# VH-VL binders against a9bjd6, part 1

No score or structure here was measured in a lab: all are predicted.

Target 1, 187 residues: a9bjd6
Amino acid sequence: MAKRSSYAKEAEEKMKKTLEHFEDELKKVRTGRPTTAIFEDIKVDYYGMPTPINQVATLSVGEERTVVITPWDKKMLEPIEKAINSSNFGFHAINDGNVVRVSFPNPTIEERRKLVKAIKEMLEETKVALRNIRRDDIKKVKEIKNEGSISEDEAKKFEEEIQEILKENEDEAEKIFQRKEKEIMES
Positions, changes and structure headers below are counted from each chain's first letter, unless a header gives other numbers; Kabat numbers aren't used for antibody chains.
F, E and O stand for the ipSAE by ESMFold2-Fast, ESMFold2 and OpenDDE, each averaged over both directions (binder to target, target to binder). V2 = 0.75 x the mean of E and O + 0.25 x the DockQ between their complexes.
Where letters were taken out, [cut] stands.

## First folded at step 1 (VH-VL)

Design a2 (framework fv_faricimab_arm2)
Fold by ESMFold2-Fast, scan of step 1:
Structure a2 (fold): chain C 187 residues (1-187), chain A 121 residues (1-121), chain B 108 residues (1-108)
Amino acid sequence: as target 1 above (187 residues)
Amino acid sequence: QVQLVQSGAEVKKPGASVKVSCKASGYTFTDYYMHWVRQAPGQGLEWMGWINPNSGDTNYAQKFQGRVTMTRDTSISTAYMELSRLRSDDTAVYYCARGRYYDSSGYFDYWGQGTMVTVSS
Amino acid sequence: SYVLTQPPSVSVAPGQTARITCGGNNIGSKSVHWYQQKPGQAPVLVVYYDSDRPSGIPERFSGSNSGNTATLTISRVEAGDEADYYCQVWDSSSDHYVFGGGTKLTVL
């Protein structure tokens, strides 16, 4: 649709990476809904090598709000159970001799309130990061204009494009936040 | 079940004040924002402001700033909206509506039945 | 201030599909909510977060939102769907809720 300047495209790329980081951080927030994502990168000792769980086991969402972790080698059941129980995620894993099960009880109202507060703070940090990108890129445009490499009219156009991209990305950050808040509220 | 029950219709003269109540039941009153929205006869919906029942914090639309006051009583799960210095163009149905539990943003999932306020000489 | 534009009225025959638009600058980056209001009644939330439905709302109601236009779609329209429909967004810059002007749906 719109042909944007290289400065606007640079800002857009940086802001998209910032939103991707925000989405990744939100995936780590426990919502009460069963999810495998938070366990996949926990490391266990596999024949002397620290190895992510997703490299030694299949993870799936099972019945009754549980995550079922099925190791390819049953000798890994105890190491996986211990790794999850020792993690800072606050889960309790149970080894039944065939699989490791992790139960996801529904969060209390107080817990949901704390989770929403935490993601709101993450949203505000994300907005600060977006505004810092805008500030830095506008500064770059002004420096280039002062060096005589672009006209005053071109500088104004580039600054307006960067401001528009900021608004678009702030709105998208709000939308990402609202989706996660809905997930927490409905879990 | 969630229910918002508002006070009855009011007829006021210009210059008077009106105070509409909204009694909530079926949920934890302090967990959700309460919004006030009005609708003049034959016109659309107009947002007036919100109150956070937990903190007592309020946010009013600029048009109503200085004339509207929103309060609540947590002991009886009731929110209030008082509009002062009434004009004939304040004639409207006034609704309370429940917002999302942490933030003022988002949708209104439950609405009161509305309170008709008529301002005439 | 942010402005939402809706057509004043839409007419549709029973059994056909009604489409009600909500125009706004880059509205596709916002979350749009839709309310149905029948004469003498309070508004009822029918679609929220662009496309989700509350419990009790028929699957005939759906929504979409992209670019500068959000759309409420009502398939297999029934006489009971006659109502005013309002779109709504939250404007973060003003911390203000914005409603569209409303669309009167008439089933002929």
Scores: ipSAE 0.000, ipTM 0.465, lowest interface PAE 15.2, mean pLDDT 84

Design p11 (framework fv_pozelimab)
Fold by ESMFold2-Fast, scan of step 1:
Structure p11 (fold): chain C 187 residues (1-187), chain A 120 residues (1-120), chain B 107 residues (1-107)
Amino acid sequence: as target 1 above (187 residues)
Amino acid sequence: QVQLQESGPGLVKPSETLSLTCTVSGGSISDYYWTWIRQPPGKGLEWIGYIYYSGSTNYNPSLKSRATISVDTSKNQFSLKLSSVTAADTAVYYCARRGYSYGRDYFDYWGQGTLVTVSS
Amino acid sequence: AIQMTQSPSSLSASVGDRVTITCRASQGIRNDLGWYQQKPGKAPKLLIYAASSLQSGVPSRFAGRGSGTDFTLTISSLQPEDFATYYCLQDYNYPLTFGQGTKVEIK
């Protein structure tokens, strides 16, 4: 019933947030495929306030493996250029007076292998995090059972639901990984 | 086929550090977690801890203050150091691979084990 | 830590016998349980994971059942090569803990 649903839902919400974090971390991994995602969260100084690039400019994928960043205010061209060039992502941004262009170099096969290893490590850490959520939530269910608030049968059903949710989220994490691996190797 | 082989001194003096290495062949360390498990003579099995190939570790709380597991991906090896040993640390030490399927920890490949005796 | 208790601690059986070994957890671990076989002088070998899933290459005479706190390993027709000590392992929570072992001796 309602109590059963609330424990399963709590586990599901925590695991969903874990997968969202995994996806966000994967967006930061540089690939040969041009993407705006890696630049959207870089902060620039906008009239004294650290502001993400996507709140001061339009980003689009252009021709010849280039991301084109068009600020709404021309005064932001130099701050955006400097922010990208000083980032840890290793890109070189060029300001032509109207837009900022960022070229995506092709990673070597060796670099692609290193990136795949890094995201595989991220996948394994994500699976460990999902499993920790399972352990914590099952522990909570057991404490509530021991307090007499739920029956043995109810506790077993809640634990079964949590395990099913874990399996679904581990499978989803694997799919997220495989999509990113393909992007790295084929871009 | 994946094979694991333990190596290291078979005798360690009390208060010293026990040091063992596991060599992995027939497969890459990079795809898995790796673990150490010990067994005192005539007794049962005790899990020591595991390591991911990136260096991330998790230890049995009873041994956490003394145990260090490390990995050397270039040599396809991982190692255990256990400090401040006593006679209670006398055991056969096994290295093993941690499989992971549907939220499960199970050990699918094991080394043959190496006996470490703690004695003066 | 979760305590795993096996029964019996030892048993003697004849070839062809049905052997059942029990493992009890001090708290519910659902189906987060594995079974390992250890022959004298050798490393343990995985037989079963997730309480009832047979590892590839393991003979079908081995079967695991159970959930929660009570688990069994059954050998439907004991063979000479089954002389060994059997261990259960809970992987529900850290630290991972093994039962004390059940020694199966052939009469």
Scores: ipSAE 0.000, ipTM 0.435, lowest interface PAE 16.6, mean pLDDT 84

Design p2 (framework fv_pozelimab)
Fold by ESMFold2-Fast, scan of step 1:
Parts: C-alpha cells; structure tokens; sequence
Structure p2 (fold): chain C 187 residues (1-187), chain A 120 residues (1-120), chain B 107 residues (1-107)
C-alpha cells in the first residue's frame, strides 16, 4: 500500500462516504420479492382486541410469488383479509377458506429494465460526486502551493494521488452497481 | 469562491405562497445538491428540502405538501415556493450547497439568510 | 425521524477554557454527523463533517469524536471568536435533522 498524503486521505474519506450513500440508496430499491415482514405486525381484530397477525397466524412465502397466511383459527380468515385490504400497503388479499393469499407481482422484464435504468442514473450521479471531490481537493492543493506552504513538486504529487484515488473509487462504484444490477435481473 | 444570495419578498400574507430565489455565483450550479433551511426567530434550524441540479427533489415530510423547490441552470439559480403560509412560517430562510451529489452532505456554503415575516 | 439531542443547552466559559458539547442520535447514524457554528445574526458555518474531519480553514482547536449514537465537539482552548451557538446535524437519513443547539456564552 502506498503512503498517502493528508490531502489524499481527505479525498479518500469523502469518496468513501459517497460510496456508502450510494449503497444505502441502492438498498432502498425494492426488487418486489415476496416478504412476510410487511404483514407480521398488522393488527387484526381478534375477539375485540387488536392483535398482530404473527400472533394469530403462520406466515410463509409460497409458490408463485405469494405470501400465504395460515391462521390457527379459521374464524380469523376474514379479519386478516379485511385488515390487509384496508391497510395502506396497497396489496389485495384473497381468502380461499383455508388461507389468506397475498400476491406479489413478478416484475416484468420491462419493469426490471426500468429499475436498472434508475440505478444506472444513481451511478452516474455518484461518479459526478466523486469527480467534484477530486476537483475541490485539487483546488485546495493549488491554493496551498500558491501560499508557498508546499513546493511545485509536492503539489504535483498530491494531485496525482488524488487522481489515483478517484480512479479507484469510480471502479468501486461500478462494482457496487453491477452487484445490484445482477440482483434485480436475477430476482 | 462560491457565494449564495437569497432574494424575495420579506413580507407574505397568511394563506399566500412564499417565494424565494437563491443565486449562485463563483461556480456552476450543475452537478451539486442545493438546499433550503429555515430558522424561526430565536429557535433552531430546520431542513426544508433539497434539489439536485437535474431537478430531483426531496423534502422534509413536515413541509412536503406545501414546499416546491425548482432549479434554473441557465440562470444559476434555485428557488423555494411554500404555499398556504401561516405565522408559524415566519423565519430566516437560508439557501446552502448540500455537499456533493449522491447524498454526502456537509452544508459547506450558505447564503446570508433572508427574513420572511408572515403577517397581514 | 432521527432525533438529535445536544447537551448542555447552554454553558458559560472563559477564554482559554476547554469546552465539550455532546450530541446524541436516537438511532445509529455511523459517522454521518456534522457540527456547525452560528454567530448572532449570521448564517451557520461548517466546522466538522463525518464526525471528526475538520473543514478546511477551521482552527485545529476544534475536534469532533464519536460514532453510532454518541458524539462530542471539543474546543481545546476557547478563543473570543468561539462564543456562538453550535449545532449538530445528522445526514444519515431523510429528513436531515439538527440538534437543538448549544449556546457557548462568555463567563
């Protein structure tokens, strides 16, 4: 590992933060995969008492991208169906007499492409942010050189270090993007 | 050096729309996030929302139904509109650069602030 | 929303004193915390970002520490120009939220 200047380390820290925010934003991009978590704490009327679904039913991910909710007491089928349908989540629950089914639509190829396009735009914004950090830090180096605090040779070395760090972080941003793209296309 | 300057009416009537503009000089508005923050007299700071130069916005949920931020890259300006104002909206309004794009946000440059009083 | 609580709300100090201000987040925010200084009638000024990194041009007597939920700002030898209100800000999640402020007054 090469020994970096304090200016290069400042650029590294800012760029690391930028990549962390990019990763956090990508986590918010939902693939539409079926999950029981969203339903577990919805309250249902259990003999006059608001009760979480996970305390009156078993929830599981079933076939054909459905969440299957199996109440321990069949009298709870209608209350569970009603609670989910009246929730603000926008799902449509169907009671078949034995279980409540909630369908998660499989993203179409076109919907997956739309999601990939959105995260590609996020990648380009992230690269712009990295280049802005490089620009600002090089400007600082030039100002310090002009004040006479560092030599021309030192300034050139620090600028080269900052450029190298930019390249490393642009490459890392690409890898982060590619991992999420694969997740979307294969989910 | 980057400089930001707020402008707009200092007095707005209740129920009307508060409109402010921030003019950026010393650098292009392009490729950065730009933010509005307010401070009622004698109180603390409240983040209003941001805009990326391409037009993408995000707002504080407490103000989302009333706030609109827009950007004009040709004039190197961005603006805030806050509808249906009441006396509670009386504050010094600051524009700021929201750090770098993609969410890393030290507010590193601020305008001087402009006082907006909501009164009949 | 993530709540940011500062302590103390105010303090009195003399030139040359060591001053410490604390900021607590209601949930983990990593090191996504900044410190801002505001003098009466002026806009806030960035002092520290990423919890511990000094903004260019800020005197070395200012130091930030912490991660997760607990953060501190320390001024090692208070100067006359340091009498101001200090705010912490989390930029980990939307909405961005400020602490209520700590006023540092001359003793």
Amino acid sequence: as target 1 above (187 residues)
Amino acid sequence: QVQLQESGPGLVKPSETLSLTCTVSGDSISNYYWTWIRQPPGKGLEWIGYIYYSGSTNYNPSLKSRATISVDTSKNQFSLKLSSVTAADTAVYYCARGGYSSGWYPFDYWGQGTLVTVSS
Amino acid sequence: AIQMTQSPSSLSASVGDRVTITCRASQGIRNDLGWYQQKPGKAPKLLIYAASTLQSGVPSRFAGRGSGTDFTLTISSLQPEDFATYYCLQDYNYPYTFGQGTKVEIK
Scores: ipSAE 0.007, ipTM 0.518, lowest interface PAE 11.1, mean pLDDT 84

Design t5 (framework fv_tezepelumab)
Fold by ESMFold2-Fast, scan of step 1:
Structure t5 (fold): chain C 187 residues (1-187), chain A 123 residues (1-123), chain B 108 residues (1-108)
Amino acid sequence: as target 1 above (187 residues)
Amino acid sequence: QMQLVESGGGVVQPGRSLRLSCAASGFTFSNYGMHWVRQAPGKGLEWVAVIWYDGSNKHYADSVKGRFTITRDNSKNTLNLQMNSLRAEDTAVYYCARGGDILTGYYYGMDVWGQGTMVTVSS
Amino acid sequence: SYVLTQPPSVSVAPGQTARITCGGNNIGRKSVHWYQQKPGQAPVLVVYDDSDRPSWIPERFSGSNSGNTATLTISRGEAGDEADYYCQVWDSGSDHVVFGGGTKLTVL
């Protein structure tokens, strides 16, 4: 029992981290839906200090498929505009004298299909990583069995638990993928 | 006691179809993954397809993907391979083999093999 | 695609030890299985999961797997050991079973 808990928990923890990584990578995939998160890591010179945009301005999503960036100091309008326009995100920022606006163009149907194909490949890589965890853990169980530390019946039970955990995590990966696919195709 | 017996092989023209069957006896068929492996005359072993113990997962060699379909019927202890759009390069002896999936032991290793059935694709 | 490399042939004198290698990138992280095939017969599993042996296979057969090389070792070679030997892995990256090209063992 205790050894089954240890093997099952270890597999579950590793697979959970793998799914968290997958979710984090999917969050970086641009869907055409306006978001402020993309701009958080952009630094601007604020009175001699490199400072994240969200610490010198308020960011919000507007109804015109735009992100509106309102700096607390109007002197930051031009630095913010320049920083966004020089980023490798492909956005065009416009300074209107009061705020900086960033438009999010709608991806074409063809572009959406390419994004779906890309995230499908990410899903398959994630499934490979999950199966590698299963492989390593099953190998470990067999080694311990061969050393005589656990019985044949215990080894089989631990292997079955690891497989059940893999199946659950593969299903969860599919659900994560489907949610992102829907976001890309509908937004 | 443990046996796998294959049937359905023969001579067919290119572009035609064949269905191979494998009858299992002497073990609990539903506890094991199953494979199809082929061997062209005078050549080495080439893996074709695998199906998990419950039929939930299937994998195929790139050379047969989209043309061959692996299925199983656990109530009848049978494994099947539907081969469509056959090509000259599909000519081989086809073996069914019992695999240990991750639930039943050997990690995709194959411990019980049928005698093989010859498939010849020629005009 | 993942590739397993075996020497095409190996010779051993009666009573001596034969070693057949199977090379693959990081193969030590995979589970390696070995098959013996005699002319006109189906393959027979002789070693599984790197070093385990089916109960019906003699202790003369053993295996190892580390780094980039797996090895099948046949001690006290006998004429009846003449056969083709194949290594095999599951490549989780591609979801494919991969066989080596085979090694013909001759007992001279």
Scores: ipSAE 0.000, ipTM 0.445, lowest interface PAE 13.2, mean pLDDT 84

## First folded at step 4 (VH-VL; framework fv_pozelimab)

Design j2
Fold by ESMFold2-Fast, scan of step 4:
Structure j2 (fold): chain C 187 residues (1-187), chain A 120 residues (1-120), chain B 107 residues (1-107)
Amino acid sequence: as target 1 above (187 residues)
Amino acid sequence: QVQLQESGPGLVKPSETLSLTCTVSGGSIRSYYWTWIRQPPGKGLEWIGYIYYTGSTNYNPSLKSRATISVDTSKNQFSLKLSSVTAADTAVYYCAREGYSSGWYYFDYWGQGTLVTVSS
Amino acid sequence: AIQMTQSPSSLSASVGDRVTITCRASQGIRNYLGWYQQKPGKAPKLLIYAASSLQSGVPSRFAGRGSGTDFTLTISSLQPEDFATYYCLQDYSYPYTFGQGTKVEIK
């Protein structure tokens, strides 16, 4: 069934999902501000199985610009410390026998530029994904029109609604990017 | 009602290309996303990828270098080709439709599955 | 990729029991989670989408809860036909990923 508002809503919900994914990926990008997100997916060896840190430990932001990682099993302290120290993030983790602490030094200007470039690339990938949703949904509308389920005028209206939704979501993606860029450059 | 049925050889030699087709009946292949999901014997489910009737695809990165999904709207079919197979590709292969209601997507119709064994 | 972990891997319960299966995502997925039931030799069947929405035709004894990273499927009064393996699936981001499955045996 071709409920007219359903096609526009379908595009809007798919694009919302894409923006939520972009937002969540940006939370993992290292800034001068301490954050737990970057460590949550680092894999540790848990009884022979690669396991994300957030499935074996609680992560929190502590005092003195540190992230505190409290494993549920004390035997995971050394594996967590080793995994973080060998990661590509460039952090130094310290195991104090009860928790693993990770200090957040201020990024250098060059490090900040690298981070901005990385999130800019994420933005462009997000915009490509949004445009792909728009393209696919417009094709769907044209197919439904060709089957005779909706009129030519209805199809044009739905295509225009989908185009407008794309523009709104591209603008929102840019705002999300600008927020993160400012956080990186100011912290 | 919509029905999906997988077809293709049940035995493929290592290093060859696995080819499967899903035939859709009781409804048009147009206007929906169509997906392939596999399950090695005794193990869990792995999403392979999807195709929209326009040819737009998305693949599991673990299989992207080897997997190709295509659609033939005139035959109401979509197909999976997986190149350079090994014993690890032995699985029941399912095709499924990604349905939609109230802003949400879900796999609402599935084929019965076809076992593909990779063996010399 | 988002890793989905289910617990327990298997359980046995009597007819009429309340059973709970959990599913954890390695990162936040909001409510983009579905539950699927698979009986031996059969294709999976959708039970719940959007974390808590019951699919048409599915018995009301099935209920989903949760958001973000922690989710549960509850069967309020287990029936003989509920013998199956249950899978959670995140459809928040590509690739879509399933949990490893929870086998429910009625004893």
Scores: ipSAE 0.000, ipTM 0.443, lowest interface PAE 17.4, mean pLDDT 84

Design n14
Fold by ESMFold2-Fast, scan of step 4:
Structure n14 (fold): chain C 187 residues (1-187), chain A 120 residues (1-120), chain B 107 residues (1-107)
Amino acid sequence: as target 1 above (187 residues)
Amino acid sequence: QVQLQESGPGLVKPSETLSLTCTVSGGSISSYYWTWIRQPPGKGLEWIGYIYYTGSTNYNPSLKSRATISVDTSKNQFSLKLSSVTAADTAVYYCAREYDFWSGYYFDYWGQGTLVTVSS
Amino acid sequence: AIQMTQSPSSLSASVGDRVTITCRASQGIRNYLGWYQQKPGKAPKLLIYAASSLQSGVPSRFAGRGSGTDFTLTISSLQPEDFATYYCLQHYSYPYTFGQGTKVEIK
C-alpha cells in the first residue's frame, strides 16, 4: 500500500499480530496424526497381571506415520501385538522381533472435511477479531476528533485508511485459510 | 432447483488449451465442492478434480500438471482449463456438485455434459 | 490409486428379473462408495451413497450393500427404465476412482 497515518499503522500492527496468531493456531491442526496416547493405557498380560503398555514399554512416534513400541522385555512383543490387534481402535500392529510398529492410515475425505470446517470457524473468529480492532481504532479516531486534536476531514481520511487495512487483512486471512485447507485436503 | 450448465468450444486443436465454464443457477456456489468429470467416447468416467468455493483445489494426479480449476463466486461459475491437449483428451466433460454435509460424499447435481473433440 | 473393479462388465436381463452388480476395491474404503446410473447420451445420476443409503427420488427397488472392499448393487425387479450402465465410485481417497461400468441390457 501507499503512505499510512500513525492511526492506520497502529491498526495494521494489531491486525498483523492477529494473523500471526491465526497461523500459529492452524499449525496445531493436524490430519490423522500418529499418537502414542491411544495405546498407552491398553492392558497387556505381564506375567499374569493386566498392565498398561506404558508401564512395560516405551512408546514413540516414528517416521512414515508409525508409532513404535519398544518393550523393556522382549517376551512382551507378542502380548503387545495381540492386545493392539484385538483392541476396538482398528489398528494393525506388526512385531518385527525388536519392536511393535503401528501404522496410521491416511485420513478419509470426510475426516479431512471435518477439519476444514473447524479451521473455517477459526477463520471466522479471526475476522471478528480483525473487525474489533477496526472498531476500537475508529472509536479512538472519533474521540481525538471530538477533543479537537484533528479535523473532521482528517478523521474521515484516517477511518478510510483503517477500513482499507481491514480489507487487506481479511483477504490475507482468507489466503492463510486456503493454504491450510489445501494442505489438509491434498495430504 | 439447482442446475449446472457447461459451456465452451466443442473443438480444440492439439497442443492448445481446453477451456470450459460451468454456470450454477437455482442455488449458491458457496459452501459446496464443485467438480469436473470426463468420459471419452465409449469409455468410463474419470474424475478430473474439484474446487471448494473458497478457491481450494485438488486434482487427479494423472492431470495435475495440465489442469487448472477456478471459481468466480460473483458470477456463480467455475471453470476448467486443460493445457497441451491431445486426441486422448477427447471426451464429454461434466461439471457436478459434490455434496458432503458430513457423510454425504456424493455428486448430487450434474450438468448435461459437453463434448470436446481434440482434432486439427 | 484405488482400483475399482466391477463384475460383470455386461449382463442381459428381462423385465422383472433380480439383477446384482458387484464392485470390488483394491483396498479397504469403508462405506465411502456411491452407485451411479447412466443412460445413453445422458449425465450419470446418483442412486446410492455411503454404500447403502438410497438417494431421495430413487425407487426402492435399488439397494446397495457392503463395506470395506466388497460391494453390491441390487435391482429387485428390473423395470424398462433400468436398462443403463451402472458405475461405482470410491470417495475414500484421492484421486476418486470409478469402476469400469456394468451395462445392463435387455434380452
Scores: ipSAE 0.000, ipTM 0.433, lowest interface PAE 19.6, mean pLDDT 84

